# Designs tried in a protein design chat: VH-VL binders against Thymidylate kinase (dtmk-1). Part 43

Target 1, 218 residues: Thymidylate kinase (dtmk-1), of Caenorhabditis elegans (q22018)
Amino acid sequence: MATDQKRGLLIVFEGLDRSGKSTQAKRLVESINKKSTESGDASSSPSAVLQAFPDRSSSIGKLIDQYLRKEIDMDEHALHLLFSADRFSKNQMIRDNIAKGIDVICDRYCYSGVAYSLAKGLPEQWVRSSDVGLPKPDAVLFFDVSPEVAAQRGGFGEERLETATIQQKVAAVMPTLRDDAYWKTVNADGDLDSVEKNVFRIYENLDREKPFESLEKI
Below, E stands for the ipSAE of ESMFold2; O stands for the ipSAE of OpenDDE; V2 stands for 0.75 times the mean of E and O plus 0.25 times the DockQ between their complexes.

## First folded at step 18 (VH-VL; framework fv_benmelstobart)

Design d7 (from a2 with light chain Y94F; at its last fold request DockQ between E and O 0.93; V2 from the best seeds 0.90)
Fold by ESMFold2, fold request of step 20:
Structure d7 (fold): chain C 218 residues (1-218), chain A 120 residues (1-120), chain B 107 residues (1-107)
Amino acid sequence: as target 1 above (218 residues)
Amino acid sequence: QITLKESGPTLVKPTQTLTLTCTVSGFSLSSYGVNWIRQPPGKALEWLGVIYSGGSTRYNAAFMSRLTITKDNSKNQVVLTMNNMDPVDTATYYCARKGYYGWGDYFDYWGQGTLVTVSS
Amino acid sequence: DIQMTQSPSSLSASVGDRVTITCKASQDIYDYVAWYQQKPGKAPKLLIYDASNLETGVPDRFSGSGYGTDFTFTISSLQPEDIATYFCQQHNSFPWTFGQGTKLEIK
């Protein structure tokens, strides 16, 4: 592999629906790639890629999509494992990009999967164990938005997990998953440009010299 | 109401081990890291180390060979152990909660502090 | 280690005065500076983080600014209850480091 080439960063965006996280994930990827082009990098590959979970275009993700759109039902344990399988189906792609110096920005990750299943009352130890072994994020950016600001950004959609009741339960569970050694809470009440600047400063300050690891617990 | 309170001995002899307990209330140790900071008389604050909500620790390199920070989430307690105390370690010792937003550790709630004197 | 050089070390001012305290970092720390108030015999209290963000419940006569290496803390109209030592702290890189403090007295 290339001598003196720094590895990519794995950065995970988490937050409730209407937190602005998806918009900010796209903006970060665009900013990284724009800055790389302005530096005269002749590489044909991007400096960052966006990976949303679930990947609704994959074979596993299409089944998840049918569930979310209320086209099929399934056991909640089976659903949990399908979400986990969807993430593991990208395991090698993530590791390959990191090794090549490409940043991977994930829109949701295992923390969403765990939080939703815990909110549904599934057994905690079982729920927390299924994603062990995934690549460990260099940072989790958790987008914290007040209910008042979230309401101004529009209502919930029609999908199965988009009700106010489920979102409230997930919000109660999510703090129990936080590890503030590498989770960074982003105040998402600000305007999109202010939040974007804060996100980019966090990104710039992340350490590429530490080893890339796998999750040992969640 | 968020509170932190340091407890332990106020007098320690040179070479002995200091053990301080920080008891927290109004927040969960599973959600917030807790830092230890000390203030020698008439001098600047010195950061000692942290235990994060996930249980990992980080120590100031100047003290790392002598420090251990542990916690028990169910007891709401964080414990600082500092070996081989010396008179220069005389200070007020604080525990403090890591701030919620943004980058790095700043300290949004502090304990009242406990003065530890190291003397023969 | 990042050194935080705070100035002045002490000052006296009258009620109603504008008070300015500065802090200089030995390297670029973006805006990752916090400011604390420590009243005699009390624990420190967080006033500002990220150079300019006021902590909840802090009066708006307190403000902060700066980016890079040079940071300023201001009390726009000094009140009697503001007698304290004020200090900066960088939260950019381990180990977290503090300025020596500025002892503020009202004359």
Scores: ipSAE 0.856, ipTM 0.924, lowest interface PAE 0.4, mean pLDDT 91
Fold by OpenDDE, fold request of step 20:
Structure d7 (fold): chain C 218 residues (1-218), chain A 120 residues (1-120), chain B 107 residues (1-107)
Amino acid sequence: as target 1 above (218 residues)
Amino acid sequence: QITLKESGPTLVKPTQTLTLTCTVSGFSLSSYGVNWIRQPPGKALEWLGVIYSGGSTRYNAAFMSRLTITKDNSKNQVVLTMNNMDPVDTATYYCARKGYYGWGDYFDYWGQGTLVTVSS
Amino acid sequence: DIQMTQSPSSLSASVGDRVTITCKASQDIYDYVAWYQQKPGKAPKLLIYDASNLETGVPDRFSGSGYGTDFTFTISSLQPEDIATYFCQQHNSFPWTFGQGTKLEIK
């Protein structure tokens, strides 16, 4: 990495289904790239890429997608490992982009994987171990949405994991995964623009001079 | 109900080490960071340091050389250790929980505070 | 370190009055300011975070505003129970820093 160039940031969006995280992740990427284009200075205005997990366009992601769409059944252990594999398949991409000063914005990450598996009753030590070694996010933006607001949002219930029971269990597990040194909770009950502004402020305050690290534990 | 409570000596001699314990209830230390803040009598508040839910710590540079914060999640306890105490360190010491939302540390729940007097 | 300059240091007002306290940051800190109420012999109580977000359970007569370097805390109608010292605090950058405080008394 050039001496005059700062590294990119790894920012992860986490939250329950219908928390608005996906929309906001996209908006953040767009905002970053817009500024980058306008400034012409990559050092002060980096570009960003969006990475969703699972990557449903990949071979691994397609298998996961089939499960989520209830097209196939799968052992829960296998599913967990596939999610981990999906993330690790992007490990080099993430690291390369970060090294180039490109921000990587992730829609979901290892925390969702762990939370869902724990919610399903898989062994905790095993579940928390599979993603060790992944890039450590500079920030986890956890979108906290009230059940009432989430229920008003459409599209819930189509996928296998979009059940009230599962969501409640996941919600209960998520706080146990929180490291509030780099987890930032976003009130997701607000309007899109307000939330976007909040997300962007957080983004702008992140420190690019900190060492880029790998996850040692989850 | 969320509670924090400071405990420890209220009198410390100069050059001695202060050890305070913050016992929390109503929330898990695995989910929330705990900060230490002090307030000299009649003066403003001063942030000392924090231990986050993941166990990482940050300290005010003014105290970094003599301040250590640790915790035991299973005991719901956070411990502040401050070496080489001086009369200037006389203050009410608070532990406070990190706020839930947003960026940075603001403090949504506070202990009652414990007055620590440093005198010979 | 970010300095938070709070003013006034003391204020006396009557019940029902509008009270305004200001805090100036030494640098741009977006809206990352919290306000606390501290009654005599008690711990500070969080009133506002992120400059304008009212903490749960806090009366709506309390409010905050500001962005960048200039922040204001307002009590719309002063009540007898509001006698306290008020502090601003920036939660933008380490170390977290507080204003000097404003001692509020009722005439």
Scores: ipSAE 0.917, ipTM 0.948, lowest interface PAE 0.4, mean pLDDT 95
ESMFold2, look of step 18: ipSAE 0.839; ipTM 0.917
ESMFold2 (binder alone), look of step 18: mean pLDDT 93; pTM 0.946
OpenDDE, look of step 18: ipSAE 0.890; ipTM 0.935
ESMFold2, fold request of step 20: ipSAE 0.848, 0.849; ipTM 0.919, 0.923
ESMFold2 (binder alone), fold request of step 20: mean pLDDT 94, 94, 94; pTM 0.947, 0.950, 0.950
OpenDDE, fold request of step 20: ipSAE 0.915, 0.915; ipTM 0.947, 0.947

## First folded at step 19 (VH-VL; framework fv_benmelstobart)

Design f1 (from a2 with light chain S93R; at its last look DockQ between E and O 0.85; V2 from the best seeds 0.86)
Fold by OpenDDE, look of step 19:
Structure f1 (fold): chain C 218 residues (1-218), chain A 120 residues (1-120), chain B 107 residues (1-107)
Amino acid sequence: as target 1 above (218 residues)
Amino acid sequence: QITLKESGPTLVKPTQTLTLTCTVSGFSLSSYGVNWIRQPPGKALEWLGVIYSGGSTRYNAAFMSRLTITKDNSKNQVVLTMNNMDPVDTATYYCARKGYYGWGDYFDYWGQGTLVTVSS
Amino acid sequence: DIQMTQSPSSLSASVGDRVTITCKASQDIYDYVAWYQQKPGKAPKLLIYDASNLETGVPDRFSGSGYGTDFTFTISSLQPEDIATYFCQQHNRYPWTFGQGTKLEIK
């Protein structure tokens, strides 16, 4: 009996380093779960889970993490495929949660993977093909931060991909991946609370009645 | 410079099909959605539909049965097709770009508009 | 459909005056309201989006406020070039809908 239960939402946070996306993704999950607990009715209020990509706790994610920490070198094609594999490893989890009415909030997704690989000069058709078949997000929250604000937030330069050159290239590529049907650009220059409120409003406006789809193209 | 420009017939007979073309410059259709909006003389604006950067479309339900929006990214053109035109459809038709920030569609750049008169 | 009720329909003011236009939504639409200026024979021009965000290049004498159902558009000091019809628009839910407009004239 197809329980009239509304499906969960897949929401993806994308943006450059220091855009504040990770913090806001966490806050969104916390807010959703807090409301669920307060309502006392698990059936009427959604819950949420946070999934970061890469998942640095997984076997695949650990290998990626070693690369990012400059502990190992890797062919760029292999790296791209590992990122894709990392995402696909969570494919069933995402789908299961969505089917149960649980929202899945992702800190980065396939768009980051594609953007970074393109920035590195990998073939476009190949790069865009590896993630086909992943769950399609209901919304991509793209955090747009000004260089001036990003520079003030610190923590830049510890990982392999945290270079000015790479970030600039990624910044140029990421907007080209935009589908403004479900991409929502968030001004990330604001204070944390203001941005959080904005993110939550977007979340509340999402349609849970639309069919859950897979990515046919990136 | 960002520009949009509507082109097509300015006179249509009742029951005929209207075809308008919006030619854009200064931005890519692969990055921005384009909306169609009309305004009858002396009246309020009415949203007709949109084609988003990824190619998906949304229509005002009031026009869904007779409205089609398509695009060619390589030509920088968006095409509006509206069937079974009636004198009540007489209006200035605009194409407008979807705004970049936030939720929903607001319109940051507009074409100059083209007056379409439906008359026998 | 979400109805946007705009008031007044027409307004006459003097140069330098503070001008206020209101728009009421038929339901809660958060802050998802845009304001446009339309001069005679011209296309609308975006002034404000998300109720209070000033579009790039728009003079700071224009401002917007509101949340929920009641929204306000303000010109702090009316200038001769501000003669136009102004429209509100909700960008919360399909279909996108506009107010009826306010025709602004200078005395």
Scores: ipSAE 0.889, ipTM 0.935, lowest interface PAE 0.5, mean pLDDT 95
Fold by ESMFold2, look of step 19:
Formats: structure tokens, sequence, C-alpha cells
Structure f1 (fold): chain C 218 residues (1-218), chain A 120 residues (1-120), chain B 107 residues (1-107)
């Protein structure tokens, strides 16, 4: 009746633009799935899945995408709630995958949502409350990159939230969201391969025996 | 400049409760966890427990029945309470900040320590 | 609990010598070892975390290595100001545990 399979892990990747977090999230998912194949698991289902937020392909995510590409304007409170709704639309999918033993790797999560809304000047208590009840990550890997190294990586994007002033404000806010009980800071100044090794080492060491929980606060 | 400083009594009688306050400066308790570690004279350091930046705590099982760590972020204070003190608890008590990078707790900044003697 | 067995208990060395101190963990801890320097009457000072990562501001004559259970701390050329007790600490699993220490003295 009940399975003896260990549960999946919810692992969240956070960091500023140009931190390399999205690349590393993809690499982690690939590494997990590659190693499951090498250990002889012939299952057709993956051992890990990637979930980016916002999900720009969903109905909610299409509205967010239009805002980010400057195609529409939106009240900032409405936008904040729309990002939160996008995350909650994946709530059951995340929980189902975890119960099936599938790791869920999120590229951004509620910490991005809170940080950007605080950077815009929205009220702190209101901003922090909307994501309460989401699945609690087993770990948040926060990619810390020096401004010098970030500047050496490619050019800037053209989306609405990619200005230097917004990024600076977000950088000042993110440390206030840190809970170092489960946030793990990754030094992202190194080359992609060395950072990847560090990330995988953290992943391997995470505890699957603790109960899977919901966020009670952000 | 990052600093931590322990304050409280230097003499405690057996069975009494020890209360030590760690006052921090140069960093926010909302961003960094603070650990308590002690060193009995001539012996190895012993980790007691931690309060993390989000407010959750973890205690060494050897002490957890009599140990409480709390904090007040607005006062930059972390408080250690240890009940039922015994002469074997005589040690220098340190508070220390959890390191920023990587896995687990290592301690990048330490307070100067305060010697607590437990005797009648 | 993970035991950290440190050796030797004490060392005497001359200025300019290469100094090596070892720690052995009772189980695999990856590279999650920190090394500290403690001078008499002073708080410990972090030198190294993750077995080999030098903390900012620490002189590069200090180094560390190891993975799994066996870890080494090295001072490449001993200086007079390096007189202290050195100890390792594992940061892999609760409770965080420390080696007994190595007292380093000048001959």
Amino acid sequence: as target 1 above (218 residues)
Amino acid sequence: QITLKESGPTLVKPTQTLTLTCTVSGFSLSSYGVNWIRQPPGKALEWLGVIYSGGSTRYNAAFMSRLTITKDNSKNQVVLTMNNMDPVDTATYYCARKGYYGWGDYFDYWGQGTLVTVSS
Amino acid sequence: DIQMTQSPSSLSASVGDRVTITCKASQDIYDYVAWYQQKPGKAPKLLIYDASNLETGVPDRFSGSGYGTDFTFTISSLQPEDIATYFCQQHNRYPWTFGQGTKLEIK
C-alpha cells in the first residue's frame, strides 16, 4: 500500500540576473537524470524536473510575460498577486512529484516575488504574506556573484525588471529574506563546471528523511 | 565591522539558570544565524545550539532538555538560557556567526567569550 | 555524533618550517571541514572552510586539503605570529564537532 521510496526534494535556485542560476538549475536536473540512468533505473519518468517561475506558457504566465516584455502595464499589487498565483498554480504538481520521489528544481520561487515587490516599494507585510502555504523548499541555493563577475557575463536583457536600479534594490532586499536554516549560499564567481560540482555536492547531502512542509512565513 | 559580545554572570551556583546575552553589530540577525559554543577548561569546544536567521532553533541533543536560545532582531541580541547548571558546565561560552557560504555551520566570527564558573 | 580525531596533540617547529596537522573523521563528511586558530586568551579565528577554502584576509601560507575522512592543514612557512592552538571542526551533520586541538610552539 505505502511505498518505501524516498520522497523527492524541493530545491529552489535564487539569485540576481547574470548569476548563472538558470544554467546551474538546468545542469542539476540533467545531472540527476543522467545519474539515475547510469544506476540502472529504467523508469520512463524522470528523477528530477525543472520548474521555472513564472511559467510563461500558462494563462497566468502569458500575462506576466506581456508585462515583462513591456507589452502591457499593470498595477504593481495586481502583478505581485499574479506572480503568487502562478506559483500556487503549481502547488499540487510540486507536492505530487515530491510524493512520487521526483525532485523539483525551481528556477526562482517566492523569494524573487517578494524581493522584486519590496524593491518596488510595496508594503512589506502584505508582500510577504501572499505566498504563505506554498511548499517549503528543502534548500534554497542562493547564487552570490560579485558585481564585477556579473558585468563580465554577456549583455543586459531588455525586459522591464532588468534595469540596474531594480537589480540594485533587489540585491539589497534579498539578504533580508535569507533563512540560513535552509538557504545555502553558492559562490558563483567560479567557472560553470566548478560551481556545478559544488551545487551537486550540496544536492547529494540533503536530507530526504525530514517531513515535507509548507511555508508558514517568508 | 562585525562583532559579537557575550555578557552575563561569571559565577553561577549549582541548580541555577544561566542566562547569557550575545550582542551583535555589523550584521543583521535577520540574515545570519548565531551559534553558541563552549569550551571547558583544557577540553575541546562543544557546540550547544543555533538560532537561524528565520528564527528556527537546533540544539545539541546532549543539552537540549535544559537549553533555550531566543533572539530579538531589533535589539541585535541572542539569548542563551541553560537550566540546572552543574560544576561540569564550567566553561568559556562563545557566540559565533554562521558562515555565509556552503553547507552546514562553520563559524566565521566569534565573540571574545565569557568564562562562567559553576560552584557553590 | 561524528568524531574528529586530531593529531598531533602538540608540535614544536622552527620559523620557516613546513607544519602539518591532520584530522580524521569517524565517517565520510565530504570536504565539510573548517580549521581554526586560537591564540591564548583569544576567540577562535576561522582560517579555512570546506577543507580548502581560505577565509578572506587569511595569509596564503595556510592551506588545507582532504575529502572523505582524512584532512590535512598546512602552514607552508611558519612565522612567529603563528604560535597558537589549531583545531578542526566538521560541518557536515549535527551536532557540529571539533578536534581536540594541536598546540603549536616555536623550538
Scores: ipSAE 0.842, ipTM 0.917, lowest interface PAE 0.5, mean pLDDT 91
ESMFold2 (binder alone), look of step 19: mean pLDDT 94; pTM 0.950

Design f2 (from d6 with light chain Q27E; at its last look DockQ between E and O 0.93; V2 from the best seeds 0.87)
Fold by OpenDDE, look of step 19:
Structure f2 (fold): chain C 218 residues (1-218), chain A 120 residues (1-120), chain B 107 residues (1-107)
Amino acid sequence: as target 1 above (218 residues)
Amino acid sequence: QITLKESGPTLVKPTQTLTLTCTVSGFSLSSYGVNWIRQPPGKALEWLGVIYSGGSTRYNAAFMSRLTITKDNSKNQVVLTMNNMDPVDTATYYCARKGYYGWGDYFDYWGQGTLVTVSS
Amino acid sequence: DIQMTQSPSSLSASVGDRVTITCKASEDIYDYVAWYQQKPGKAPKLLIYDASNLETGVPDRFSGSGYGTDFTFTISSLQPEDIATYFCQQHNKYPWTFGQGTKLEIK
């Protein structure tokens, strides 16, 4: 009864603010779906869905959004757990899509959550434990952008966590979470099209025959 | 400064097991994978295997049955074990760090290499 | 396994010359090719990755290009210190594989 259908891929985009990860995640999804539509064969051309974390449209995500917009204050532990809860709320969706052969593209994931909490000084063992059991990504595309390039990109400073101090700390922490077996570092200093092509090549090289696993550790 | 250094026996008898240690400095094994590559005298380079920062390993299928790579992050050491050595396995053995960017493994820092001779 | 066919096997050129080495992959490997310089008795040194990205600290007289199956490594102006064997390597698919090498000498 095992359908010869290949499973979907879980791909996570991670990186600092202004790294261009959100734009590229969207472009990847669009590219995948475009190809699927053109081929007319759903079995040979996968489709994809985009999932941002936090999901600011969800009940949990709305609460997080209020915090980020500085409308409410929150204990840092509570905030961390809310981010984890937000991700776990999508656990079944991710697994179901993967089982159907649909790729799930995530704009941020547990690594951002862990990195930010660590940057804020929360206990490491506790911070790294809350997301255990989530789907394990097939690839983490880490967008590495130089400070010079990031500074040229607009939209920084409106949200609570968009401060130079926090970003610097997160930048220092994020690399410590890397597993270079499935983390792929993307040079994000390039133009949008060049980066997009690079992302797509990585996507095309991913192995759909590997078992889909859960995170045992962060 | 980033450095890798191979250490171990330089002479092995046929059918014996080779054990090499790669000691690294200037970076953490928890952040970078380390590969083993060998080069027979006057010949091309041959990739043997890798242990990634998270501890997972991949091997060249040609050596999978007799090759094991392990590491101790706290000691900054990666260990290669190769069983049933043959004279054909005579080569300079290198450990090399996985490159930071992009897809796949290229090697940005190399040890000096150690010549291992398999002879009776 | 992906085969990397490198040419020529040996090359002699004069100081200041433009030197070109080619590597052909047995299948499409996008731009996932690295180039190394190996001097006698020394370990290989990374020069280029992703076909065209110059490694930090490498002189700009070294360059690479190519996509798909055909790749080129170029020294724009050969220097005496460039005497070495050069290798291409694909980093697209396991197992990672190398070209047979090009021995470069100065006339």
Scores: ipSAE 0.865, ipTM 0.929, lowest interface PAE 0.5, mean pLDDT 95
Fold by ESMFold2, look of step 19:
Structure f2 (fold): chain C 218 residues (1-218), chain A 120 residues (1-120), chain B 107 residues (1-107)
Amino acid sequence: as target 1 above (218 residues)
Amino acid sequence: QITLKESGPTLVKPTQTLTLTCTVSGFSLSSYGVNWIRQPPGKALEWLGVIYSGGSTRYNAAFMSRLTITKDNSKNQVVLTMNNMDPVDTATYYCARKGYYGWGDYFDYWGQGTLVTVSS
Amino acid sequence: DIQMTQSPSSLSASVGDRVTITCKASEDIYDYVAWYQQKPGKAPKLLIYDASNLETGVPDRFSGSGYGTDFTFTISSLQPEDIATYFCQQHNKYPWTFGQGTKLEIK
């Protein structure tokens, strides 16, 4: 059946803690939805939705949240698989929104899961395999921020994974996950409004005609 | 110390296939895409194509029927193959690294280039 | 294909002069323009990307500006080592395309 509706985009925001990525993800969703209502769109559904990982409100996510807040301990392999399970619990929701023409903006995705587990020393092949089959992003916006700026934005060291030592290890691993066909590096030092404008221009240029795919490798 | 270096034949006869190798150092092909660009004598630069860090390729439509770009990450090599060479293909051929920030391909490091002459 | 029309084709200037080169795109490309310096027998060197962002290690006498279709490149005080051909390149959409170049000579 022929339709004039273009598919939604899956856009993933990645970066170290305190990179400003969460603020920028929220701003992008707000901008997309604002322009949709200003154009007189009569639809009752939003044009974009925000999905954070982990989803701390789900059953899986609540357990992850307790670990991150230092309330429980857990085997690192079990934790890795719980993060992966949390993402797969949203698999169909993501695919359904894309098919409806709704953009999905993810605040973190499998690249965070892989990077943190590799930083902890877990086996690389094992770590990379658990998220194969998730929806493939149309773009990964990687927020590149200096360690100095990230460390000084407050809340540093409150959760289990927010230390300078872990962040250094994650920063060393993250380049090995990059595929610059669809990863776009965003310079996140400095002016939030300038970064927001750059993010929106990247969004506007993304190709909705490309087939929507699943990840075959991480 | 980031370097790219083109190697291959400097003289090719019409109808022959050109094979050029770009050898890189100081960065990983698993992290950065590499583009091929050529410059005919006295003319503007022409973009030929790219292989991205994940292995996908894009080609300029004007050349895509004749071009293949491949790589071997473990050898730090990117290979350009161009079939059915013609005298009009005489140019200096460059490989260049895709820039790190932002949208699209701009080229932050270039090889020295290799002049390929196509004549009988 | 996006055409990049560069002017002038050549110019002569004295050491210490301000020089300006322009590029015009055949369609809106935001600020996705790069500028290169190419000396005889050498590969191009990236000076600027995103119209105004200086590449690391590029002297601050080089600058760029523009948005949409009209872009400028400026050398605030020409030095002897700046004698080269300068190119613009759009990086908005495939295929990536270049201006024809501006040959800068010393008087």
Scores: ipSAE 0.832, ipTM 0.915, lowest interface PAE 0.5, mean pLDDT 90
ESMFold2 (binder alone), look of step 19: mean pLDDT 94; pTM 0.950

